# Designs tried in a protein design chat: miniprotein binders against Serine/threonine-protein phosphatase CPPED1 (CPPED1). Part 3

Target 1, 314 residues: Serine/threonine-protein phosphatase CPPED1 (CPPED1), of Homo sapiens (Human) (q9brf8)
Amino acid sequence: MSAAEAGGVFHRARGRTLAAFPAEKESEWKGPFYFILGADPQFGLIKAWSTGDCDNGGDEWEQEIRLTEQAVQAINKLNPKPKFFVLCGDLIHAMPGKPWRTEQTEDLKRVLRAVDRAIPLVLVSGNHDIGNTPTAETVEEFCRTWGDDYFSFWVGGVLFLVLNSQFYENPSKCPSLKQAQDQWLDEQLSIARQRHCQHAIVFQHIPLFLESIDEDDDYYFNLSKSTRKKLADKFIHAGVKVVFSGHYHRNAGGTYQNLDMVVSSAIGCQLGRDPHGLRVVVVTAEKIVHRYYSLDELSEKGIEDDLMDLIKKK
Below, E stands for the ipSAE of ESMFold2; O stands for the ipSAE of OpenDDE; V2 stands for 0.75 times the mean of E and O plus 0.25 times the DockQ between their complexes.

## First folded at step 2 (miniprotein)

Design B5b (from B5 with E54Q F57W W61F)
Fold by ESMFold2-Fast, scan of step 2:
Structure B5b (fold): chain B 314 residues (1-314), chain A 94 residues (1-94)
Amino acid sequence: as target 1 above (314 residues)
Amino acid sequence: STAEEVLERIVELAKEVVELSEKYGNKEIAEKATKIIREAVEALKKGDEKRLEQALWILRFALKLIAQELGNPEVIKLADEAIKLVEEAIESLK
């Protein structure tokens, strides 16, 4: 069943926008505010990773269910409520057409139904959601299940852009879809300039880079040097302050000129020393401040006073 | 040291995966794996634990990616053995 059939808890993006945040109400600065970012719940990865399952999407994901339920419970307890909860791709591990994909998808939908209805869910596609090499069919499947793969929305004078980074990684089987996103992105960046947005923030699954703009191509965890430089320059020209990504399953990032690249570690399978966690992102008129919390830290202690005090400053 | 012996063994297995990848016609994946192996060797020479750890995680993903893209049983077996050793190397850095 879709998010609408499940009672509309996801508020799926449609027509390249998110109805939970009507533009006419959200176009002027009404901050400060905060939101929660998670990445890579990726149901099935822990089992697939531990067993070297290269043909399937992992046949067990109970640990990822427990971790994601803990994340949802922690978020629901926050006061004041965050403006939204964004998941930066790799919602499930099973790639299109692989075994366990349907079961992983239905379990994630069930877990996400528990998110407080006052907290809109923003969903970003990852390579496991659409395929390393997307096709019109895999994109359509994602859009039918979760909502649009790229879209924009406004919150309190801040423009948020959700991009399908798989088109930047390998558009060879859907070049017209990649061109459509490029044209749409150029239009959104133009709108950001024309309307003098307080900030523009980008969510995409694959990081531009892990440490620096000039780093070597990784061929998997970062976008190619030519692509990342082209995108970063477009973002900087339009006043984009930060790009948030997942994919690496480890906290990472750096700064290029005035653009921050922030790579957030996973709710699910960890691939470094970071705990399973969520990133708290505070948006003020002057700056964007963020901090990664383990699920246990956020569940037990909530958000630290120094971050919450920024919200009180108006 | 034991850690150095594990890294040497990882390099050997990764080279075998690269050779099989080339045999099955995936030149880009073979080049990627080779680059990651070279990066791990350079990190080891410099004694930079942070860079070595990063290279090991990237290598593990490259090995998984090769196995997933090719789906060949021989590649999968060698990749799995290399991944196990990469995990042991990463744990030793704790």
Scores: ipSAE 0.005, ipTM 0.259, lowest interface PAE 12.4, mean pLDDT 84

Design B5c (from B5 with E54Y F57L I58F W61L)
Fold by ESMFold2-Fast, scan of step 2:
Structure B5c (fold): chain B 314 residues (1-314), chain A 94 residues (1-94)
Amino acid sequence: as target 1 above (314 residues)
Amino acid sequence: STAEEVLERIVELAKEVVELSEKYGNKEIAEKATKIIREAVEALKKGDEKRLEYALLFLRLALKLIAQELGNPEVIKLADEAIKLVEEAIESLK
């Protein structure tokens, strides 16, 4: 059964695009607007991390279910509704072939079906979704389950690019798939320049960097120095304003030239001191303004007036 | 050196970091690091490179958190030494 046969309550990218946002209706500036960004619900990690379990996919995830349900409930209450809800990878903890993967996936699908039908889901692949070293098989499985691993879509004159960052981390088992994404990305960045999009925004799971472009390689949480510099330069040349990522389970980031790198902390397991939360991202004609909210803050008080006033100002 | 040789030194340094973590009152992170070390050793014995790499990444994360949370110069020094060796082992597995 396809997403269409399921009544359209779950949006999937297909053919390198997202049908929820037809390009013909979205290519011209129609802002301001806002969207919600979450990362790393990662069902299973809280238990796995707490016990140091590196072998299994995490055998308990009730807390992640409750946290993600709280996130969905908070988002559904927002008025006006956000344009979309993006999840920046690591949807589940159990890597391909690991125990609990099927159960974690089905539980996450169930929770995400509660998202208001008027709020499209944008799903980004993380290393736990396709493996630290992806293969054609793990990519194909992700695409069957969640939709395309990389794609573009337009909202109100803004180009959004979703990238599979695992091809940048380790493409050794699927070099042709990495090359295909590279060619596709160069085409999308060219389109951004040619159409003079209001903004171009990138979503990818692994951050380019955590603090600065010249920082040392972390070997896990940031892309290698050579890779991040090549990508950052491509993005800057094409006019990309910001890259949003997860993966680090802490809020982090910095600026390189005119490119912002924004690392958003997790809905699920925290590895630092940040609360479980969501990022509110406001897009105006001149700028992109964002703020991280704990789930409790967003659930109890909604979005602060200073951000919402930006949406009311044309 | 091979990843196997580096791992033995990592285990030794990580045990010292765990002991210091217990001394400074963080038993939870010490227990977590101990389990991760056991997983890394078991993965190495079984020749499971993918499992070994993942265990080493988690060990490095645990060591960084120990250094950050405790802030003690002795802990930071030993954690930094262990982290460097873990990074060398990870690079060897790539």
Scores: ipSAE 0.033, ipTM 0.489, lowest interface PAE 6.4, mean pLDDT 85

Design B5d (from B5 with F57Y I58L W61M K64S L65I; at its last look DockQ between E and O 0.05; V2 from the best seeds 0.00; counts 0 for: pae E 13.2 > 1.5, pTM O .717 < .8, placed apart)
Fold by ESMFold2-Fast, scan of step 2:
Structure B5d (fold): chain B 314 residues (1-314), chain A 94 residues (1-94)
Amino acid sequence: as target 1 above (314 residues)
Amino acid sequence: STAEEVLERIVELAKEVVELSEKYGNKEIAEKATKIIREAVEALKKGDEKRLEEALYLLRMALSIIAQELGNPEVIKLADEAIKLVEEAIESLK
């Protein structure tokens, strides 16, 4: 049985897979198709960031509710329906054990229940979801609430990998969990090579880099240089075409040896000049094409014809 | 060094980052990040334990933003030094 049927209205990854996409039915190329990517709804951050006040930050998130509801409504109106809706981490602002966490979580669950049942949810953990320094307890809490923190699934011959990037940032309190993800990832990348997947795509909260592989360590928004190079080389060797991330609350990215690093701006709080938005990602046999849409653009006009033409191309 | 000494050094570096950021002009994002740095520094100085951890995480984020948005090498260097100490302080708390 699927996690959605057992737990209600949205799909949860279990056993390191997503039941909405059974591997036996999804191993062959059956594209083109598209999916929608959002990041950082992060209920609570707008007030915290706008006021700069630690005492009052995170105690209001009505604007994030309205923005995320607008996102869900826009997605539900799309025709044809996207294959899935992925949220690239920082689902809520309040970190484990902090005030407002329970209320933010329940409000986000309520909003996400409105997603069309035909559109599976793919949930990626961020630092605010499991802590900057995760523990076995914070990981277990996330998995109970939202589903597995790392897993793989197939759609139409394309392998998707969801990674817990907090193990790359600071695994000091859960080194065995980090090691388990590393071993699992190496196995998944081996499968990608052996099965000759059409594409392999990675979702993780923290970007490898914001502009270039050789950029300096940011100590917050990018992975350390040694870590990002090691991961990028593993991805390239396995044929991964793109890594999608959030965390930066701005659109950013670059290319390293034909691996695209795509940083998508936030549904919620913006730290740059981008509008609140969603990324449309079109997967064809030859290439992966994506474009960021403001919530207003997507709500009012839908997806532009040049992208939709790629989906109907035979 | 004690946790107190680490916090004092963070406050000193963060104030220097603020002063240099003001000297090199005001962009909307840099101005907002500077305000957050100032507020976080005041929270650290007051010694409120409930605010301390929250202030440190917000401070780390704001320092990273200021380093990126201003692009000035002196600001970047001081912000990076402050961020490293903030990370040490976060690890030492609890």
Scores: ipSAE 0.723, ipTM 0.885, lowest interface PAE 1.3, mean pLDDT 89
Fold by ESMFold2, look of step 3:
Structure B5d (fold): chain B 314 residues (1-314), chain A 94 residues (1-94)
Amino acid sequence: as target 1 above (314 residues)
Amino acid sequence: STAEEVLERIVELAKEVVELSEKYGNKEIAEKATKIIREAVEALKKGDEKRLEEALYLLRMALSIIAQELGNPEVIKLADEAIKLVEEAIESLK
C-alpha cells in the first residue's frame, strides 16, 4: 500500500508487523535495494535550543517544517525510488502531556503526507514520542497516533526490527511492556538465526554507543554499559549486522566485533557541525553500504554513482 | 527545601560551566550548548513549573554535549557533577 492510502495515515504498524511489506511477498532475497533513513525532525526543538524569548516568538517549529519538507522533496526526486523511508525517532519535541504536542503532530503528519505514495514510511519511537519514563498510557497514545512501538518486517529477504529503546533506558513505569518486548525480541532473533536471513537490521532511537562499546555512560545519549553490551551480544549472536539510531543529533558510531552502530544526524536541530540531512542505505546480497547526505546535496545531485551502481547491479 | 536546594546548586554549577565554555571559545558547538544551558538556568530560576521537566532535560542534554565534545577536564568535572544533580532532580519528579 502507498503512504497516502494505508491505515488512515502511513501504513501504521499493527500486530507487530507492517502491512506495507507482507511476509509472503518479501521473504525471499530480491535485492539489491535501498532505503532512506532520517532522524529527529523533532518539531519544536530548534526554538528550545535557540534564544528562548517566548513572549516574542511566533513560529515555534517553522524551521523544522521547512527542513522536513525539503527532506521529503529530496526523497521524492530519487530514481529508482527507495524501498522505504524510516524516521528514527523524536518525531516531535513536545513530550506526552505537554501543550504543543497535538499541533506539532498535526503539522508533521501534514508534511509527511507529501511523501511519494510508492514509498512506505517506517516510524520509530523516540524518548520525546513515548516519554522519558513511558507508561502504558503514553505507549498507547503513540501506537494510536503512529502505529506499534516495536515490530518487524521483511524486505527482499532482509529482516528489519524496530525497537522501543526507551524500555532499555527507563522501564520503571511499564515493566510488563518491557518484558513483552524482551520476549518478542528473543523470538525474532531466534528466527533470524534459524533462517539465516540475507541480513538482519535493527532500528532504535537510542544508540547502543556513540564511538565504542567500552565507552563511559553518557547518561542520556547512549545506553548503559551493561545494557548495551547485553543487547549487542544478542544481536551479534543472531547475525544482526547493523543498528541504526538517531537521538545524538550528530553523526557518530563504530564497530563492535562484526556489528556496526550507525548514529545518524538530524533533519531538525543540529547539535554539532553536520548539515541537516538524510542517510542513503544500500543493501546488497553481500553487504550494507550507507552514506550521509545533506538535504541540499541530495536534492541537487541525487545519489552518487558508486552507490547507484550498487543499487542497479543485479 | 531539599528540592529547592538541589535546583539552586544545579544553577550554580551550570553557570560555572557556561563561563568556562565561553572562555575556551569552541566555535558554534559551544555557543549552541551554552545558549541552551543559559535558557534552562533561566527557566529553573524563574520557577516555571510547567517547563521544569523540559528545562532539566535540556540542561542534561547540553551539559552532556559540552563534556563530550569540549573535552576539557575542568569543564568535564563540573558538568558531571551538575548532571548527577539533574538526574536526581528528574528522578524526584517521578
Scores: ipSAE 0.000, ipTM 0.210, lowest interface PAE 13.2, mean pLDDT 82
Fold by OpenDDE base, look of step 3:
Structure B5d (fold): chain B 314 residues (1-314), chain A 94 residues (1-94)
Amino acid sequence: as target 1 above (314 residues)
Amino acid sequence: STAEEVLERIVELAKEVVELSEKYGNKEIAEKATKIIREAVEALKKGDEKRLEEALYLLRMALSIIAQELGNPEVIKLADEAIKLVEEAIESLK
């Protein structure tokens, strides 16, 4: 265990689970709760995007630091506290082997250390984190840095599945790792069916789709039509109700056979008209309700009363 | 207008980049980037200033992705030229 693991700023996923949520304590429904979802802090993208050098750019990320610090401050002020804070991938901009990767990583870790210790971090891998075409080496680096690339955890009878979606996008350099996740996922989905979880929720960086299961294959922002259908059908059959994603740097989403695909915009660089923000996700016995907030709205006003009422109703 | 000429040239270069991308066998990347390029081009043609900037950024992104994924010197050269024109167009909107 590195000194960084022993002194760990946050509980990293290990053994395909998150120790912050002991399954024995979290397997039963205990009432409504909420969590915060962010996506794409992606330290370095704002400058890289502004200069048109998305490959080698990202030598400055002060704006992303400020935005993510604001997000952390907003989260820490929330009462009651969220159950966890999930980051849906693209934690930093520098891809594996690219300049500034270490510095971006350390700065993000520094910012995330300010998250209240009672709020576990759930970190999802994006394509910038493990590469567009992941390798065993890039996955290992991610796992060493942030924790397991795929894992599950329970909160109040809800099963959460974190997936490495890059294994669905391009597994060509790591087919065995993809297969291992596929097998693990099938086991987790079987467990979900058998244990009659209150809900099952998936986190993955790349959306299944942006608007419709039948949409054309986007170059970058969705999975292939064949892959997304297979995954969606598998999720639906297991009782997964919602998939949360980032990657698009815009709010988007749609439904397929009662599966909600929720694409959440970025903390960092915006590619659309959405403000920098976070998604509040309220989980009740019957439904999952979510709303995107700007960082300013969440910082100044907190969570709106209608959502708070859902959390407080036992 | 000089702006229209620049936009037309961007569109032409973007099409050439797509065609070359298809030629060099990365059809999936080409198709995906082509879609973004087409959407961006359509937005550019509609003359909506707010959408124009967004379209130019999307176009720059798509061109950059193509240049990276193909690594072909000819594609890179054309993409870089197109990106430069896009950047100039973005600056002109500021």
Scores: ipSAE 0.014, ipTM 0.336, lowest interface PAE 8.3, mean pLDDT 87
ESMFold2 (binder alone), look of step 3: mean pLDDT 78; pTM 0.762

Design B5e (from B5 with E54A F57L I58K K64L L65F Q68E)
Fold by ESMFold2-Fast, scan of step 2:
Structure B5e (fold): chain B 314 residues (1-314), chain A 94 residues (1-94)
Amino acid sequence: as target 1 above (314 residues)
Amino acid sequence: STAEEVLERIVELAKEVVELSEKYGNKEIAEKATKIIREAVEALKKGDEKRLEAALLKLRWALLFIAEELGNPEVIKLADEAIKLVEEAIESLK
C-alpha cells in the first residue's frame, strides 16, 4: 500500500481506482508478471451446506478461517512476490442483515491483515456480500468495509476491470447504480481500445457462462443468455482476453471467440471434486497462462518451474 | 426401493416449497427459485446417474436460496426438510 493512500489494513479501491498501482507508471508494458486469484472463502458456508441450516447465515466457520490462513501463508512465501491477490467475491456467507455477518466479516479482516503489505488486495463483491438483489444501502455497506464495488487499475500495461455482477443479475432495487456502472464500463472499454493495452482482464463474481456462451440459463450460477452475450460481445470488441469469476465453487469455463471465461473453484466450501485452492495467473506479452493449485500443493511446493520460467524472461 | 422412495419424497417437498414460494414470496425471487427447482426436479426424474449428483447439488442450492430470501417460517420448514433429504441422498452417492 502507498502510505498516502492507505485507508486501513487493506489496499482499498477508492474513486474507481486502486492507488497501489499509479496509472502514470503502469500504462506501459513492464511484464511479465503474475498474480494470485482466490474465490469464495465464504466464511459460514461449510456449516450451512453440511447441516442445511439456512436461517443463521452459517454459525460456525473455523474451517474456512484455517483454509484462508493457509492460503495467505502460501501466498506470503512466494518468491518473487505476486503483483496482487484478488478475491473474486463471496467473502463471507451471511447475506446483508443476517446473523453472524459482523463476526464473519471481522474474522476475515483479521485473516487478510496477515497478507504481506507489499501484495495489494483486490476485492470483488459477490451476491452474499451485497445481496442477490442489491440496494444502495448494501452497496454502500460493502464500499465502506472493503472498498469500491467496481473499479479499474493498470499493472505493467495491462488493464484490469473489477465489476459488480449483481447489477447484471438483478438491478431492480438500484437501477441508477446499475446505469452508472454501465456508463463507467463503456468508458473503460473505450480507453482499452484507444490505448491499445497489452491485455484487458475482467474480474466479476458471477460467470458469464460455465461451459459455453450458448448454454441454458442456470438462473443462479451463470448470467442470463441475453446478458452474457451482450457483455461478452462488448468485452471482445474492446480486446478483453479473459474474464475470471467465482460463485460456482468448482473449476469450469470455456472460450467464446477469443474471450476466455475462467471459473475458479473456492478457497472455502467445495461443491464439486476440486480441492480448496488458488489460481496462479501469469501475464506475458503474448498470452495469459493460469493454473489452479490446491492449498497443500502451493504451500508445500510453491509454483511449478514451467510457470515461473515465464516470469524469468531470458 | 428406499432410495427411490427418498427421491420421490424430495420431489414432492420441492413442489410444496415452489407452491409456498408463489404464495408468500417476492414475485421475482419466487419465479427464479421455481425455475431452478423445476429444472432440478426434471433432471432427477430422468434418472441420469451422472446428472443426478449435479441435479441434487443444484436442488440443494435452490432450496437454501428460497429459504434464505423469503424468510417465511412455513417455507423455511419445508425447505429444511427437503434439504435434509437431499443431503442424505448426496451422501448415499459417495
Scores: ipSAE 0.006, ipTM 0.452, lowest interface PAE 10.1, mean pLDDT 85

Design B5f (from B5 with E54Q F57A I58R W61F K64I L65W Q68Y)
Fold by ESMFold2-Fast, scan of step 2:
Structure B5f (fold): chain B 314 residues (1-314), chain A 94 residues (1-94)
Amino acid sequence: as target 1 above (314 residues)
Amino acid sequence: STAEEVLERIVELAKEVVELSEKYGNKEIAEKATKIIREAVEALKKGDEKRLEQALARLRFALIWIAYELGNPEVIKLADEAIKLVEEAIESLK
């Protein structure tokens, strides 16, 4: 990494926390507030998808640059400013060791530098960022480039947890790292239970499920049935209200007991009928309300008054 | 050998994915997928280690592309099985 990046240009997570949100100042309810969620800018996928070229990691990504720049411009124009901008994994398409990875990474860093300094970035790892089967080396590379792969932070009395979901998919090459996340997660969920946090919210790249907890294993887009049930039960018992994910490149989700699973469609390549977009998430004392916006809608019209009115209520 | 057995299984799964692409996709998707998989299989049979690694990477991407394009659970399941074996084969060559 460059010296400038080492200075925390993106408000990178370190030591399993975000310095942009000091816990001692953020542990008490200070809502309502909102944040913006994007997923899968995945520079390179549109070309790779269209051509079926398996070697390259996608040798062209100008469209993803334009889409992500449009997203950043739309976010920067919002008033009041969102508390943070979270990207739910698959930042770039080229997997570790693949062609174009360095160039895709540097272009994404350049685009993200345009985000207003008052809006911290929260970066979640996806399978393309660390590999379908992560290793100590691919995890360390991600952490040096973007910040910690899992961490927690507080905003206005709400606990946010960022998880590396690839450890749930296939930890075979890094079992000790998976165990470390498991132990850390259990500790964070214990904290959520003990402190009367207003809400607890999870970000992870791979959805627990796409429609229902009991759905069949997809073997790629959802976590295995045994894994998703164990995680969902842990989240529910700790008072987690919602899990936000990407990975599916379509809007999807459902509810299991009192836990919402929200799958957000992509800034980059679309696999369904959704437009390229961002999700606006409003956090009130009573509930979490969210809505997906196309990039064009958000850039032209901003956030609809019904959602903004929730933010004006104390 | 076990490596040869893995390669044979990859080819078998790839053929099944192409057949499902014909069943669930349109003719253009099936033709494009068939060409990519055929080129990968031909490279695999040539026995050049560097060409083999390139062919496996090409096959892996073709399988991901087909699974994503069709979005069919049966296709995704078979493609995922093939992709896992391809990733193991690529690591074995390093």
Scores: ipSAE 0.000, ipTM 0.223, lowest interface PAE 13.4, mean pLDDT 83

Design B5g (from B5 with I58R K64L L65K Q68L)
Fold by ESMFold2-Fast, scan of step 2:
Formats: sequence, C-alpha cells, structure tokens
Structure B5g (fold): chain B 314 residues (1-314), chain A 94 residues (1-94)
Amino acid sequence: as target 1 above (314 residues)
Amino acid sequence: STAEEVLERIVELAKEVVELSEKYGNKEIAEKATKIIREAVEALKKGDEKRLEEALFRLRWALLKIALELGNPEVIKLADEAIKLVEEAIESLK
C-alpha cells in the first residue's frame, strides 16, 4: 500500500498522538458515545495451532480473513457509527522474521481498508507483532507498518492511552525504549489528573490480570504480580477506570479497587468456549458499559437496545 | 488413568524442552515453564480438574513461546510434540 492509502485508511498514530481526533476539538465532554473493540485476528494462528507447526508462522489463514471481513462488515452497518474501532494486538501470527509474516500483513491491510473511512482504526501491538522480546528493529518495523506502538488521544473529554505491554513483559533487548514509554506514561497520567478528564481508558495487549490482582503469575497471559500492581496503582491514582486487553483468546477480567480489567476474546482463534466476536463499549458521563457480541449476533441483530438507549439521552 | 498417562508424557517432553532452553540461554522462561509443569502435577494429584485444565492451557502457551523465541529446530520439534499431547489432554478433560 502507498503512503496516501495508508494515511487515509488507518489514521496511523504519529508523534505519540492520533490525528483523527484533534485535541483542540476533543478536550471537553461531548458524550455519550461508543466504540468497538476487537482482539487477536492473528492471521495464521488457527492453522499453526491445528498442525503444531509454530516455526512456519501459519501457512494458511483464509478462515481468519473471512472472520475479520465479517467483523468489518458488521461494524460498517452500525448506526450511529462507532467513534473508532480498536484492535488490541496480535494483528498477525507470524513473529518478526518468520515465514508468511509479509503475506499475513498484506492480507490484513487489505481487509482493514474495507473499514468505513468515518471510523478511525486504533491499532495496539501484541507479542506476535513485535516479538515476545522486542528489539529496536521489531518496534521500528511495527511503527512503519501500523503506526506508533504507544500513544494517547482524546475523544469527547475522555483520554485514551495505548501501551506497548511487551516492554512490561521483557524489555531486556530494548531497555531504553521501555524507559521512554515509562516516562511518557507518567507524563500522560499527570495530564489526566491535571485536566480532570471525564474518564481515562487504557488499551494494552497483555492483561494486568485474568481474574484478580492477587492471582498467581501465569508467566504468559498476565503481567507479573509486581508489575501489574505497580501499573494498577499508577492507573488508579490517575483516575483510569478500565484497562482493555486481548492475548488470552477468552473473555475474562475482574475489578481491583475502582479499576476494571477487561480481557476480550478473539476475532480469530479461540482457546476457550467463547464465539469469535467483538466488544461494544459505551461511554457515558457516569460509567463505561460493555458487552461481548459474537460476530453472527452483531452482523445479524446489531447492538441491543439497552446499550443503544445509553447513547440516546434526554 | 488415561489423562494421567497423557500428562506423564507431556511432563517428560516439556522437561526436555525446558532443558534445551536452559542450554541455549533462556533460563528465566525455563524456570517459569517448570513451575507450570509442577502446578499441573499438583492439580492431578489433588483431582482438581479445573486447575489441571488451566495449567495445561498455560503450559501450551509457554511451550509455544519457548519454540518461537529460540528458533532451534530440535526445540521446535519437541515443543510441537508436547503441544499436541497437551491438546489431547485438554480434549480428554472436556
């Protein structure tokens, strides 16, 4: 894809912000509104998982193409249109340097070009996008392809933060990049407190926890206990209400103090009993309400009236 | 008994993958995988099917992570074999 096509379709984050939502127009409460969240389309995983051939990065992904096309079609039919569509990491399955990565990337770009131009895309990096142990090179490749790996943007008085959670998992090959994100995050959380945002919401690929803050370290699906507690404390002090993640390929989550941890199941490969789906997130002045929909439910019936009524105010 | 036989085979193969990972330089991931294996064995001894299933799912992802990070053909082959046995164990529990 050309630079013009990419800029128009993806509204790629640059300079740690998202141009689709200019701060000067979005700093005051203009809700209620809603957005759509998906996770782990992960082109290639269904085949890799079924054959056990992890080295090839999945040599077939037609099923993931069809599922993601269904998701895009469902989103495009919604009225009113969602404010944005966020993908919470693991865009493709093939790790940096692995076979099929280029082909999976080009196919995902093609599918995402079908998203209505009025609905900006918000892209979050996952471990398969930048590596379990990211390097400066894998981060740079992601940023060239999809946009910044961490950034902030405002919508109707609400602050949204996108974080690269791989720096929390294993920063050993890029400690300076991890330090840069840490400093940037502290600055953004300070801004959230200073500006008295209506809500602050975080998107990151790896969940803080799957059920509770005090749960045992999973060593893959959740951040370590020491790391998640430090992050949760920072979020709570800044007024963050919810963290949305993928990675687990199952719906999960819990609440710690006034912070909700929401783990959303996958558009692509499922590891539990959930259907392939999308999460509808409604933001009101008082609260954030969300619900997971199967792709079939959302494409056939749209969003249920009880959620849509939250958007329609007197 | 059948699930116990499958788990014993998984534990044996997973330990071999962990040993190769330690030899080729990712000691921390190897230690984490060993802890998950011990948790699966503990759950089996206690008859806790829910905890066993959760441990097997986590072991599956840990083995995949080891295979993908190391890129060693021997490690990848053993991880793939172990992952298939984990899938069989999970299906047996469902």
Scores: ipSAE 0.000, ipTM 0.203, lowest interface PAE 18.8, mean pLDDT 84

Design B5h (from B5 with R38L E54Y K84L)
Fold by ESMFold2-Fast, scan of step 2:
Structure B5h (fold): chain B 314 residues (1-314), chain A 94 residues (1-94)
Amino acid sequence: as target 1 above (314 residues)
Amino acid sequence: STAEEVLERIVELAKEVVELSEKYGNKEIAEKATKIILEAVEALKKGDEKRLEYALFILRWALKLIAQELGNPEVIKLADEAILLVEEAIESLK
């Protein structure tokens, strides 16, 4: 990666790592700190949803541009600066090969270039980014455009894992890629156990569940019961405390044993009663505390003092 | 069932969900659901596997949201039945 590429908005994950956070500098606890999580800007979905047009990639997305610009402006105004801004998948609405995909992608890149260079972007793939049934080609296209689809990085003694959840949803067209992620994940979870990380946190687009580990299969918004239980058990055994996801376009979640499943609502199209928003996530030595903010709340008032006080405590 | 038979049953259940949506809530949501089911039917008739796959994923998504938005147990049950048939159709295209 050239210095110009590294200094740009897209600190693209490469080689299953994120260069913005060198492991050598980040392996020891240096908290508390916070980061911002957004999900599903999904340029094109508001129009597609409003018209019932399920084949086209949505031919208008000016509202999503304005909402995402508001999100970026709110984030840039925060003091102290968040450690990173993570987008939990469905960056654009148009599926691979569909109309408007290129235009939606270029507009999102333009908006994201306005993010303060001191705030690295962490990009998670969603089903609209790589397809409901990914292929080697759609995965490679994502990696070329946005960076690696799965990777790990360390911040102040905390291990972060980014997973491609589409391999868990339907790996039928790329079983070797799914197997590679599974092997890599087992290795990362082993590292988490061995190195006494302060916390381990997972980002993936599709939630394990929306309310309960034992809930019925949704066939779209949650991972299958068999898959979610296997993943949750692996995470619990490794000491993962929380999984953050998007996909549902509503705030949701629950707890299974000592693992929290947190589903964050969308920057873009809302499918429930939540406002367009961002999640503030505070990481202390003892706990992870988070709260969803509407874009208007965060823009006008910033982060509430009770959360910021956690960051000021050593 | 064949993909065609599964889609016919999906269309029937989706129409019933639309009818219940009109009865218990939201005409706008009912109109959206109708458009989505028609898109899925047309995609199957044209033999476009990728277009059909996409339409079925969106249909499943819309049915679940409509059921949750209305909160009516009868609507939820019918949407869940339609979603299972959509999954059968998706698997048959695999």
Scores: ipSAE 0.000, ipTM 0.273, lowest interface PAE 15.0, mean pLDDT 83

